# VHH binders against Ras guanine nucleotide exchange factor efc25 (efc25): the designs that were tried, part 12

Target 1, 234 residues: Ras guanine nucleotide exchange factor efc25 (efc25), of Schizosaccharomyces pombe (q9usu1r752to985)
Amino acid sequence: TPEEFASQMTLLEFDYLKQIPSREWIFRSWVSRDSRSAVRNYINFSNCFTYWIINCILEKKNTKARTAVISFFIQTAYKCLSLQNFSTLMSIVSALNSAPIYRLHAAYKLVKAEDIICLSGLREIVETKKNFSTYRALLRKAELPCVPFLGVILSDLTFIDEGNPDVLDSSPHLLSFNKRHRLADVVADVCRFQSSSYEMQSNTDLQSYILHRCRFVNQDLSYLFDKSLSLEPR
Key: E = the ipSAE of ESMFold2; O = the ipSAE of ESMFold2 at other seeds; V2 = 0.75 times the mean of E and O plus 0.25 times the DockQ between their complexes.

## First folded at step 4 (VHH)

Design T50 (framework vhh_etentamig_d1)
Fold by ESMFold2-Fast, scan of step 4:
Structure T50 (fold): chain B 234 residues (1-234), chain A 123 residues (1-123)
Amino acid sequence: as target 1 above (234 residues)
Amino acid sequence: EVQLLESGGGLVQPGGSLRLSCAASGFTFSSYAMSWVRQAPGKGPEWVSGISGSGGSTYYADSVKGRFTISRDNSKNTLYLQMNSLRAEDTAVYYCARGEDTSLYSPYYFDYRGQGTLVTVSS
């Protein structure tokens, strides 16, 4: 089921990616949390999915059951890497690296050595050091189809250089040549990723289940950390 | 109109300290996670530190852990970065950024940034 879950997450993530029209980059429609833009919908899904993983692990009162869920997500993340689904990979590793989950040493002791080694490799891929250099290198080598991590794209868009620091401009929708060229490059990359398809069979029931459960998940990290402490006090 | 205005940058000697500030306006400051992101000349942006909307959770890049402290004052709509034990490698334009944090290691859905403040660490 890790393979099936990874496949369905890949199709679901790719569907979110395909729904983003180029105009959203130009008008920055995703900036407001009240926005009903495709980018905002994708951000909301990614956030909910990451917290859903944390909740799934912490729902298990038994240590062996928590280990099984952790192992499931490690294996799912590895399958996502094989599918070049960096978005789901990023979400899973982020959840496993979260304070409530990272501290579960008793559960991790029961994880098979091969899965621990796998997780260590996945953690290196998602490291933020040198502006996600490892991830960016993999993305540059990736062949289509591929699901890039949206967070890096949005950060790049936000941090496009100002061009003329000695000139004051009162209009935020007027861009210098350099900013327009960089924006065009990012948009072109996204369009390239959107131009292909994964040739996997859809499981609409599983996709609907994930979307439903994700949207109603507890996102209070402090509460989840306290729950972690109640399960494995130290 | 979302506005983020950084201040506090300047020239400092290695081993010195600086405190950066970011004045936020045009949105409910306490409802958003905030980050500091730096960019050295000719390099891409590097995330430095992040703080949750309540201030209860803080996050740091390994390169600054133990040297930098992020904090916020929601009553003043202001974000801070206390930088200690500065090194030549810390030389960069520092940007205040508004964004989201899905977990400890995914604070990168930035939607606004300020104009930046230059920090130069040189003797």
Scores: ipSAE 0.244, ipTM 0.623, lowest interface PAE 4.6, mean pLDDT 83

Design T51 (framework vhh_etentamig_d1)
Fold by ESMFold2-Fast, scan of step 4:
Structure T51 (fold): chain B 234 residues (1-234), chain A 124 residues (1-124)
Amino acid sequence: as target 1 above (234 residues)
Amino acid sequence: EVQLLESGGGLVQPGGSLRLSCAASGFTFSSYAMSWVRQAPGKGPEWVSGISGSGGSTYYADSVKGRFTISRDNSKNTLYLQMNSLRAEDTAVYYCARGYEDSSWGLSYYFDYRGQGTLVTVSS
């Protein structure tokens, strides 16, 4: 069900979040693609999950079946919003906004009006408008527990760096007082998010299934776009 | 060794045009989506435009659609931003940023590197 899936995704996302040590924020250990950082592991999981959604929709040859999968993920995203799981919400909306999926007009015509209205609201939450102003407002009002969107945190850290870029963040730089203060604020926010817990029961079978499927998903966007065209020609 | 070096900023009158360039080095340029991000005085960073690694997909913030054009030359490891019909509201430091490699969604949300920026001032 959307509720169960959203709950288990929330537990998985939260587990990735709580494993990130504070030192990674200071040294930006995720900048290298070959880095074995907790941040990089979380990014890789989020990417695989997003591509898995795209593959799930496109593997359905029947238009009604594609509509059912799209509706399922819209409802899952809405449940994630209720759980204050902004990370899974971002991944689902990103998948639905991807070129292979966004263009599936026939499948979207069969989606219930209530779900279309819901999706429009979710799109507003995740839009980049005014530096994610809508998302940032929701995050400020959110009480613990919640799963923040990691991408905004990473981008903020990148722009705190006063235009003095580090090559691989393998050697520490001395930070100005103001830069250290801003960095400390971001680290404190993340630590606050990590300090809580969700009370939901773990479904280890579903969690293992999700992790397994994400590891081997097709991430060739050109292939996926061609597949989209074969299902619904221009 | 990742480096991004912006150039082309300056003072321009409202309605004018300006072209920004970003020279990239230290990574396989064509393997990464790239973005332009601006920061106005006293404001937070605002994503302006993004382009896929191949250059086949481009994305724009609503505030710049129809006025700005992002492009890249992978043979020269260079990113460009053509800015037309400039407004006072476009005044900002413009940063070249290495965007998330999967920013082909039309949603540029993760940046792991940026240049020093180039100042664009639009005033009469």
Scores: ipSAE 0.228, ipTM 0.611, lowest interface PAE 4.3, mean pLDDT 82

Design T52 (framework vhh_etentamig_d1)
Fold by ESMFold2-Fast, scan of step 4:
Structure T52 (fold): chain B 234 residues (1-234), chain A 124 residues (1-124)
Amino acid sequence: as target 1 above (234 residues)
Amino acid sequence: EVQLLESGGGLVQPGGSLRLSCAASGFTFSSYAMSWVRQAPGKGPEWVSGISGSGGSTYYADSVKGRFTISRDNSKNTLYLQMNSLRAEDTAVYYCARGEDLSGYLESYYFDYRGQGTLVTVSS
């Protein structure tokens, strides 16, 4: 169900968040795509999950079945919002906004009006305009527990640094007083999010299924777009 | 080491045009989505535009759509931003940023490097 899936995704996302040690924020250990850092593992999981959603929708040969999968993920995203799981919410909306999926007008036409309205509201939350202002406002109002969107944290860290990240990462003590303070604030916020917990029951079978499925997804966007065209031409 | 160096900023009149360039080095340029991000005085950074690694897909913030054009030349490891019909509100430091494209349509959410920025001032 959407609620159960949202709950288990929240536990998985939160577990990835809790695994990130503070040193990674300072030294940016995830920057290399070959990195085995906790941040890189989380990024990889988020990307795989996003592509898994795209593959799930496109593997359905008939329009009604594609609509059912789209509706499932809209409802799941809304449940994630209720759980203050902005990470899964961002991944789902990203998948639905992807070129292969966004263009499936026939499938979207069969989606219930209430779910279309819901999706429109979710799209507003993930809008990047004015530096994610809508998302940041929601995050500021959110009570713990909460799973923040990793991308905004990584972007904030990137824009705190001036010049070459390698130089700053190798010598944190060389950072200006104000820059160190801003970096400390971001790290403190992450530690605050990590210190809480969700009190939901784990469904180990479902969590294992999600992790297994994410390992074997096609991430060839060109292929997926061509597949989209074959399902709904023009 | 990854390096991104922006150029082309300056003072321009409202309604004018300006072209920004970003020279990239230290990585396989064509394998990465690239973005332009701006930061106005006293404000946080705002994503402006993104382009896929191949250059086949481009994305724009609503505030610049129809006025700005992002492009890249992978043979020269260079990213461009053509800015037309400039407004006072476009005044900002413009940063070239390296980001991962999650699905080709999506704006990059994972900026891991940025340049030092180039200042664009729109004033009469």
Scores: ipSAE 0.082, ipTM 0.536, lowest interface PAE 6.2, mean pLDDT 82

Design T53 (framework vhh_8emy_2; at its last look DockQ between E and O 0.51; V2 from the best seeds 0.00; counts 0 for: pae O 3.5 > 2)
Fold by ESMFold2 at other seeds, look of step 5:
Structure T53 (fold): chain B 234 residues (1-234), chain A 121 residues (1-121)
Amino acid sequence: as target 1 above (234 residues)
Amino acid sequence: QVQLQESGGGLVQPGSSLRLSCAASGFTFSSYAMHWVRQAPGKGPEWVSSISGSGGSTNYATSVKGRFSISRDNPSKTLYLQMNSLRPEDSAVYYCARGYDTAMSYYFDYRGQGTQVTVSS
């Protein structure tokens, strides 16, 4: 069920978000390969999940079966929007927009018109144009609880910084008051999202299944594209 | 120590071409997706293009598709952006940004100092 899957993904993603200590936002622990990072763990999970969706679709040999999986994930992403889980929403749309999946025209032709219209709307939300302006507008209106998209948070923190010479040890005297104010605003907003809770029942079996399936998924896009070609030739 | 150093910017006329380079060090370059992001004065950063760690997948903002080309040379740890048919609205500081291993997952965790591109008559 798309509803149950969306709920349990939301709980999983929220747990990853809550595990991130405030010091990681301040010291950007995810940048160094030598430090342990809850942010890096969350990113790795999100990437594995995106590839898992691609693999779930491509493992179906029948076009109708692939259509059913695509429709399932469209409906899941739409439910994630209603739960204000923008992280899972972004992952699903990214998978459906990937070259191996986007090209499956025979499968998409069989998707109900309602679901295609839904997917078009979801694609507008995740558009990167104007610095994610549609997503940011939705996030500003969102009530707690909410799972924001980590990618925009990391982008904001990265582009408030001064670049390579912006390592605090090298040029601390060049930090402007305006830069510090913007940093504080981003960190405060993230902490606000971390401080809430969802009131959904946990399904431990489903969550464990998702985590297990995501750990060792094929992430070779060239291989996955070749598999896509074998399923729907040119 | 992660470092990204952009180069190749300059002042050019509309319709000109420029090739930007980004030298990477301090990490396994081929394991990371890479991005170009630009920022005009007083505006927020605008994502331009992404390339996967292997170089097999690329993606572009609608505003630059067909004019810009992203590429990478993993042995030399260098990212490139070929910019053709430049327009005044392309004027910005262009940043090289490190992501993770997939171009379809928009995660930046580090950027360079940027290189200025100015397109004017």
Scores: ipSAE 0.329, ipTM 0.684, lowest interface PAE 3.5, mean pLDDT 83
Fold by ESMFold2-Fast, scan of step 4:
Structure T53 (fold): chain B 234 residues (1-234), chain A 121 residues (1-121)
Amino acid sequence: as target 1 above (234 residues)
Amino acid sequence: QVQLQESGGGLVQPGSSLRLSCAASGFTFSSYAMHWVRQAPGKGPEWVSSISGSGGSTNYATSVKGRFSISRDNPSKTLYLQMNSLRPEDSAVYYCARGYDTAMSYYFDYRGQGTQVTVSS
C-alpha cells in the first residue's frame, strides 16, 4: 500500500542518513572520485530508486495498469510528506517529472482529479526557485523526526559563502573563521536530524525487495524515452 | 585537482544576449553532469540549468526555460550557457558546478569562482 511503502522508504532513507559520519561533512570525502563514502552510497540509492520508479511505470503495457502505478507513487509521495520524508518525495516527483513519464497524457487522463491536484501541490514543494524556498520553509517548520533532501545539504556545503558584499582585504582570518562557523551550522543541523528516530515497525521483506529491485534498473534515459513513445505514440 | 573556470559575464541591457563558458580540468568531464547556478547579492544560490554527462538530457528552471540554452563540448571540456532575452532579475554571479550524473537530481560537489552578469536598464 502507499502507506506501508512510504513507511518503509522512510526507514530506508533514514538509515542511509544516519550512516553518514560527521567527518564526511567536514572533509567532504565524497568529492574524491575513488572515495568510498556513505554520502555516495546514499546518492546512488536515491538515483537507482528514481530510475526504478520510471521503469515500473514503463513496464506496464496497459494504460490502466500504468495509471495505477502513477497513482500509487503520487499517493506514496503524499504519505512521505506526512512523514516529513522529503528525500523520497523529491525522488518520486523527479521520476514523475522525467521526460519519459511526464508525456504519458493518456495514462494521466485516467488519474483521479484528487491525485492530480495532490501531484500539483507536491511539484510546488520541490520547485528549485529561490534556492528551494518552499522546501526550505517546510523543513524549518518540520519537527523531528524528518528526512531532509540530501541534494540541498550538498548544495549548501558547495556554495558556502562567508563573504558579504563588503569584502575586507585585511580580514582573511575572519573570513576563514566565518566559513568554519557556517560549515559547523550545517553539520549541527544534520546531526540534529540524525539524533531522532521513527517509531514505525520495520518490514524487512519489503525493504529487501526495494533494495534488490533498485540494484538492476535500466538507467538509459534515451532507451526509456523510446519505450515511452512505443507505449503512447505522439 | 578539480578546476572550473567561468567566463563571458558582463554588463548588458535588458533584451540582450550573453554566452557564458566554463573550462573544466582535473577530472573526466564526460562522466559528470554539469550545472549552472546563479546567486544574486544577499540571496542564496538558485539552480538554473543542468546537462547530463553525454549531453543527451537537459533541464531548466522555469524562470529561464525558453530563454536559456545549456550545452557542452566534451572533447574541449567546456560547458556553455546561451542566455537570450535577458531581464534585470537575471543579474547574478553565475557559477559552473559539477554534479553527479543522476536522474533529475541536483547533487553538486564542486563549483567555480563565478562570472558576474549584470542586466541594467
Scores: ipSAE 0.536, ipTM 0.787, lowest interface PAE 2.3, mean pLDDT 85
Fold by ESMFold2, look of step 5:
Structure T53 (fold): chain B 234 residues (1-234), chain A 121 residues (1-121)
Amino acid sequence: as target 1 above (234 residues)
Amino acid sequence: QVQLQESGGGLVQPGSSLRLSCAASGFTFSSYAMHWVRQAPGKGPEWVSSISGSGGSTNYATSVKGRFSISRDNPSKTLYLQMNSLRPEDSAVYYCARGYDTAMSYYFDYRGQGTQVTVSS
């Protein structure tokens, strides 16, 4: 079921990506809390999904059950990599790296060696060093269809406005044109990803299940950490 | 409307310490995770550190872990970065950035103008 789960998450995330109008990238509509934003809706889903994974692991009362859920999500993330769904991959690894989950040493000791090796490789991809350099290298080589990680897109759009390193020799209007060029490059890449399609069949029942389970998950990290402490004390 | 103002940068020698501050206004500060991001000349922005809305959870890039410490004071709407054992490779403009919400999820939606840190022998 990791394979089917990964496929349906890919279709769900791709649908969210495709719904974002180009004007939101240009005007950064998600910055204002008072405006409607398809980007904000996608972020909310992604955060809910990440916390849903944390809750799924912590609701299991015994160590072997928690290990099984951890292994399931490692395998799901690996399949997401093969589908070039970097968004779900990032969400899963973020959940597994979260303080409440990362500390579950007893559960992790029971995870098969091959899954631990797999997780180590997946963690390298999400590593933020040198501006997500590992992820960006993989994205550059990826063919369509692909679901890129939205967080890196938003970061790029947020930091473009002072991106010219040779400021001393440039006039202000040339700096503005260079900034506009880089913005257009990011938007063009996103539009390219939005224009493709996955050749997978939709499983409406599974997609509805995922959406329903994510709707009102507990996102209180302090509460979740305390729950983690009760399951595996210091 | 949203305003972030960084300060505390300067020229220092390798091994020195600096403390950066970021004054926030125009939004409910405690409702947002906050981040430090740096950018060296000719390089893309590089995430440095994050702190949750309450201040209860922190995270660091591997290149700065153990040397840098992020903190926040929600009543004064101020974010801090204590930088110890500075190296020439830490030279950059340091920006404070607003996260999407209280969750620490690497979604940045606003940044300040930055403060220059230069570490030279």
Scores: ipSAE 0.360, ipTM 0.706, lowest interface PAE 3.3, mean pLDDT 85
ESMFold2 (binder alone), look of step 5: mean pLDDT 84; pTM 0.853

Design T54 (framework vhh_8emy_2)
Fold by ESMFold2-Fast, scan of step 4:
Structure T54 (fold): chain B 234 residues (1-234), chain A 121 residues (1-121)
Amino acid sequence: as target 1 above (234 residues)
Amino acid sequence: QVQLQESGGGLVQPGSSLRLSCAASGFTFSSYAMHWVRQAPGKGPEWVSSISGSGGSTNYATSVKGRFSISRDNPSKTLYLQMNSLRPEDSAVYYCARGEDTSWGYYFDYRGQGTQVTVSS
């Protein structure tokens, strides 16, 4: 079910989040693509999951079956919003907004009006306009537990970068102190998210299924777009 | 070591144009998408524009679409932002940023020191 799938994804995502030690945030160990950091493991899982969704939809040769999978993931994303799992929500909407999937007009015509309205609302949440303002507003109001979106955290750390000049501050010591304070605030926020737990029952069979299916998924977007064209020609 | 250095900012009147440049070093420039991000005093960073590694794809924030143009010169390892019809609302520090491509889009892993753009009469 969408609710069960959302619950298990939330537990998986939260486990990835909790594995990230504070030193990775401070020293930015994740920046190297060759890094074996916890952050890189989480990015890799998120990418695999997103491409798995794309592949799931495109593996369905008939239009009604593709519609059923699309509807399932819309409902799953909405349940993730209810669980304050913004990470899985971001991944699902990204998959549905991908070029191979977005173009499937015949499949979308069969989606219920309620699910289309739901998807439109979810798209507004993940919109990058005004520095993810809608997402950031929801995150500020979120009670623990929640799973924040990793991409925003990584970008915020980059824009705090020590040594960047501030037009209003001319003192090097003051600028260094201010930047360290901002970094400490981001790290404290992440630690706050990591300090809680979801009380949902683990479904180890479903979690193993998800991890197994994600491991060797096709991530060639060009190939997937060509497959999309073969299912619903221009 | 990755290095990004912006230049071209300044004080201009509304309706003026400015061309920002970003010199990149320490990585294979053509293998990375590049971005312009701005930050006004008291505000968070705002994504402005993106360009793919090959230069074949560009994207713009709604607030600057039709006025700004992003481009790159891979042989010289330079990123550009042509800003036309500048408004007071465009006043900000402009950062050149390197993007890491993921399934949800980009997150930024490096940025330069920034260049100040002030639009005021």
Scores: ipSAE 0.397, ipTM 0.713, lowest interface PAE 2.7, mean pLDDT 84

Design T55 (framework vhh_8emy_2)
Fold by ESMFold2-Fast, scan of step 4:
Parts: C-alpha cells; sequence; structure tokens
Structure T55 (fold): chain B 234 residues (1-234), chain A 121 residues (1-121)
C-alpha cells in the first residue's frame, strides 16, 4: 500500500541520514564519485530510487497500468508529507516531473481528479523558485522526526564553500566569519534531524526489495525518453 | 583540482540576448550533469537550467523556459547558456555548477565564481 511503502521508505531514508558523520559536511568527503562516504551512498540511493520510479511507470505497456503506478506514487508522496519525509517526496515528484513521465497525457487523463489536485500541491512544495522557499518554510515548521531533502543541504554547502559576496561586508574577516557561521548552522540542523528516530515496524522484505530494484535500474534518461515516446507518441 | 570559469556576462537592454560560457577542468566533464544557477543581490541562489552529461536531456526553470537554451561541447569541456528576450528580473550573478549524473536532481558539489548579468530597465 502507499502507506506501508511510505513508512518503509521513511525508515530507509532516515537510516541513510543517521549514518552521516559531521566530518563529511565539513570536509566534503562525498565530492569524488569513488568516495565511499555516507553522503555518497545516500546520493546514489536517491538517484537510483528516482530512476526506479521512472522505470516502473515506463515498463507498463498498458495505459491503465501506467496510471495505476503513477497514482500509487502520488499517494506515496502524500503519505511521505504526513511523515515529514521530504526526501522521498522530492524523489517521487522529481520522477513524475521528468520529461519521460510528465508527457504521458493519456495515462494522466485516467488519474483520479483528487490525485491530480494532490500532485499539484506536491509540485508546489518541490518548486525550485525562490531558492525552494515553499520547501524551506515547511522544513522550518517541521517537528522531529523529519527527513530533509539532501540536495538542498548539499547545494547550500557548495554556495557557502565558494563564498557568496556579502554586500554589507567590506572586510575579509567578516566574510570568513559569515561563512563559518553558515556552515555551523547547516551542520547543527543536520545533527538536530539525526537526534530523533521514527518509531515504526520495519518490513525488511520490502526494504530489501526496494534496495535490490534500485541497484539494477536503467539510469539512461535519453533511453527512457525514447521509451516514453514509443508508449505515447506525440 | 576541479575548476569552473564563467564568462560572457555584461550590461544589456531588455529584449537583448547574451551567451554565457563556462570552461571546466579537473574532472571528466562528460560524466557529470551541469547546471546554471543565478543569484540576485539579497536573494538565495535560483536554479535556472540543467543538461545531462551526454547533452541528450535538458531542463529549465519555468521562469526561463522558451527564452534560455542550455548546451555543452564535451570535447572542449565547455557549458553554454544562450539567453534570449532578457528581462530586468533576469539580472543576477550567473554561476556554472557541477551536479549529479541526472538533469532533474539539483545536487551541486562545485560552482564557479560567477559572471554578472545586468538587464537595464
Amino acid sequence: as target 1 above (234 residues)
Amino acid sequence: QVQLQESGGGLVQPGSSLRLSCAASGFTFSSYAMHWVRQAPGKGPEWVSSISGSGGYTNYATSVKGRFSISRDNPSKTLYLQMNSLRPEDSAVYYCARGEDTAFVYYFDYRGQGTQVTVSS
């Protein structure tokens, strides 16, 4: 069910989050693709999961079957919102917004109106405009436990490290202090999210299934777009 | 040593065009998705556009869709952003950023120093 799947994804995502030591944020250990850092493992899982959703939808030759998979993931994303699992929410909406999936008009036409309304609301949450302002507002209001979106954290760290000019700073000392302060804030926020746990029953069979399916997924977006065209031609 | 160097910014009038370039070095350019991100004074960074490692897939923020075009030349290790029909609200420092091996997930691990684009009104 969407509820059970959302619960197990939340436990899985939270486990990835909890494994990240603070030193990785400071030293950016994940930047190399050959890195065996906890952050790199989480990035790889997130990408595989997003592609797995795309593959699940596109493997269905029947329009009604594609609609069922799309509806399942919309409902799963909505359940993730109630669990404050923004990471899985971002992955699902990113997959549904991908060019191979977004264009499947025939499949979307069969989706229930209430699910379409739901998806519209979820799309607002993941909107990149104004530096993820809607997502950041929700994250600010979120109580523990919560799974934040890793991509926003990584992006913030990248912009901190390379130094954004502060038009109010006329001194290098103040600029360096501002950078250190912002880095410390990001690290403190992550530690806060790691300090709590979700109290839900683990379904190890479902978790293993997810991890196995993600490992063997096609991540060639051009191939997937061509497959989308074969299922619903322009 | 990963390096990203932007160029091509400047002062233009509304309705004008500019082409930004980003020279990349220190990594296998074709193995990474590349992004353009902009930041106006006093605001956080805003994602503008993405292109996959092969160049086969592109994505755009809704505010620039139809006006901007992202492209890359993997042999020369250069990323481009063609900006048409520029508006005052496009004024920002534009950054070249390296991302994950996908055009739709906005993880950035490196960015350049930026190039200033000013659209006078």
Scores: ipSAE 0.488, ipTM 0.744, lowest interface PAE 2.6, mean pLDDT 85

Design T56 (framework vhh_8emy_2)
Fold by ESMFold2-Fast, scan of step 4:
Structure T56 (fold): chain B 234 residues (1-234), chain A 121 residues (1-121)
Amino acid sequence: as target 1 above (234 residues)
Amino acid sequence: QVQLQESGGGLVQPGSSLRLSCAASGFTFDDYAMHWVRQAPGKGPEWVSSISWSGGSTNYATSVKGRFSISRDNPSKTLYLQMNSLRPEDSAVYYCARGLETYGMYYFDYRGQGTQVTVSS
């Protein structure tokens, strides 16, 4: 169900968040592609999950079946909003906004009006204009437990750093007072989010299924767009 | 190490054009999406434009759509932003940023020092 799926995604996302040590923020361990950092692992999971949603929708040959999958993910994203799981919400809306999926008008025509209204509201949250102002307002009002969107955290950290370092392993003691203060605030926020817990039962089978499917997803966007065209011609 | 160096900014009159460049080094340029982000004094950073690893896909903020054009030259490891019909509200420091990106999600993990663009009479 959307509720169960949202709950299990929330537990998985929260596990990825909990695994990030404070030292990674300071040393930017994720900047190397070869890095086995916790941040890089979380980014990779998020990427695979987003493409998995796209693949799930496009696997359905029948328009009604595609509509059912789209509706499932809209409802799942709405449940994630209720759980204050902004990470999964961002991934789902991003998938639904992707070129291969956004163009499926015949499938969308069969979606219930209430779900379309819901999706419109979710799209406002994902909107990047004014530096993610809608998302940031929601995050400020959020109470623990909460799963924040990692992308905004990474972007904020990038703009705290005034540019190119001469040495890759910049030490905290080499940063200006202002930069150290801003970095400390971001780290404190992340630690605050990590310190809470969701009181939900783990479904190990569903969690394993999600992680397994992430490993084998097709990430060729050109292929996926062509498949979209074959299902609903221009 | 990863390096991004912007250039091409300056002081121009409203209605003028500027071309910004970003020279990349220390990584495989054509494996990454690239972005232009700007920040006006006292404001947070505003995403301006993105381009995919191959240059086959581009996106623009609504405020610049139709006026700005992003492009890249992978052999020379350079990113460009052609800015036409500049307005006073385009005044900002423009940053070149490297993307760790899934479709529709913008993870910036590195940026340059920026280049100042001032549009004033």
Scores: ipSAE 0.163, ipTM 0.569, lowest interface PAE 4.9, mean pLDDT 82

Design T57 (framework vhh_8emy_2)
Fold by ESMFold2-Fast, scan of step 4:
Structure T57 (fold): chain B 234 residues (1-234), chain A 122 residues (1-122)
Amino acid sequence: as target 1 above (234 residues)
Amino acid sequence: QVQLQESGGGLVQPGSSLRLSCAASGFTFSSYAMHWVRQAPGKGPEWVSSISGSGGSTNYATSVKGRFSISRDNPSKTLYLQMNSLRPEDSAVYYCARGYDELLSPYYFDYRGQGTQVTVSS
């Protein structure tokens, strides 16, 4: 089911991506906490999904059961890489790298060596060093269809207003032009990703299950860390 | 209006320490995760560290783990970055950034300050 789960996550992620209109990039509709923008809906889904993974692992009181869930998500992330679904890949690795999960040494000792090696490779892909250079290289080589990581897009947009260090402050029109050009490039890339389609069969039951479960997940990191400590003391 | 104002940068020798501050206004500071992001000339932004709204959870980039410490004072709406054992490769403009809700994510943020320059050179 890692393959099926990865496929259905890819369809869900892609639906969220396709719903984002270009005007949201211009008006930054996601910035307000009360925003009802498509970008904010996608961020909320990604956050809920990441926390759902953490909750799924920590709800298992048996070490072997926690290992099975961890292994499932490692395999799911690897299948997402094959589908060029970098968004779900990023969420899964973020959950596994979270303090409550990263520390579960007893559970990780039971994970197959091949899955540990796989996870190590996935961690390299999502490494933040050199402005996500490994991820960006993969994204540039990726053929459509592809689901890019929204966080990198938002980061790029946030840093557009820094200005061009090579342009003099005495020429504000040139700064405005350069900023607009960079914004247009980001928007064009997103539109390119939105124009394609994944040709996979929809599993309505699984998609409904994912959406329902993500809606009612505990997002208290301090609580989840304390729960982690109760399952595997220091 | 959301405003983030960094301070505390400067020119220091390798092995020195610096403490950066970020004054926040225009939003409920304690409800947002906060981040430090740096950018060296000719390079893209690199995430450095994150802290949850309550301060109960922190994360660090591998390159700074054990040397840098992020903290916050919610009553004064101020974010801090204590930088120890500074290296030439730490030279960059350091930005504070506002994250989304309680999720600690390297690049899920929507505002940044103007930055403060840190130069580590002999």
Scores: ipSAE 0.359, ipTM 0.679, lowest interface PAE 3.7, mean pLDDT 84

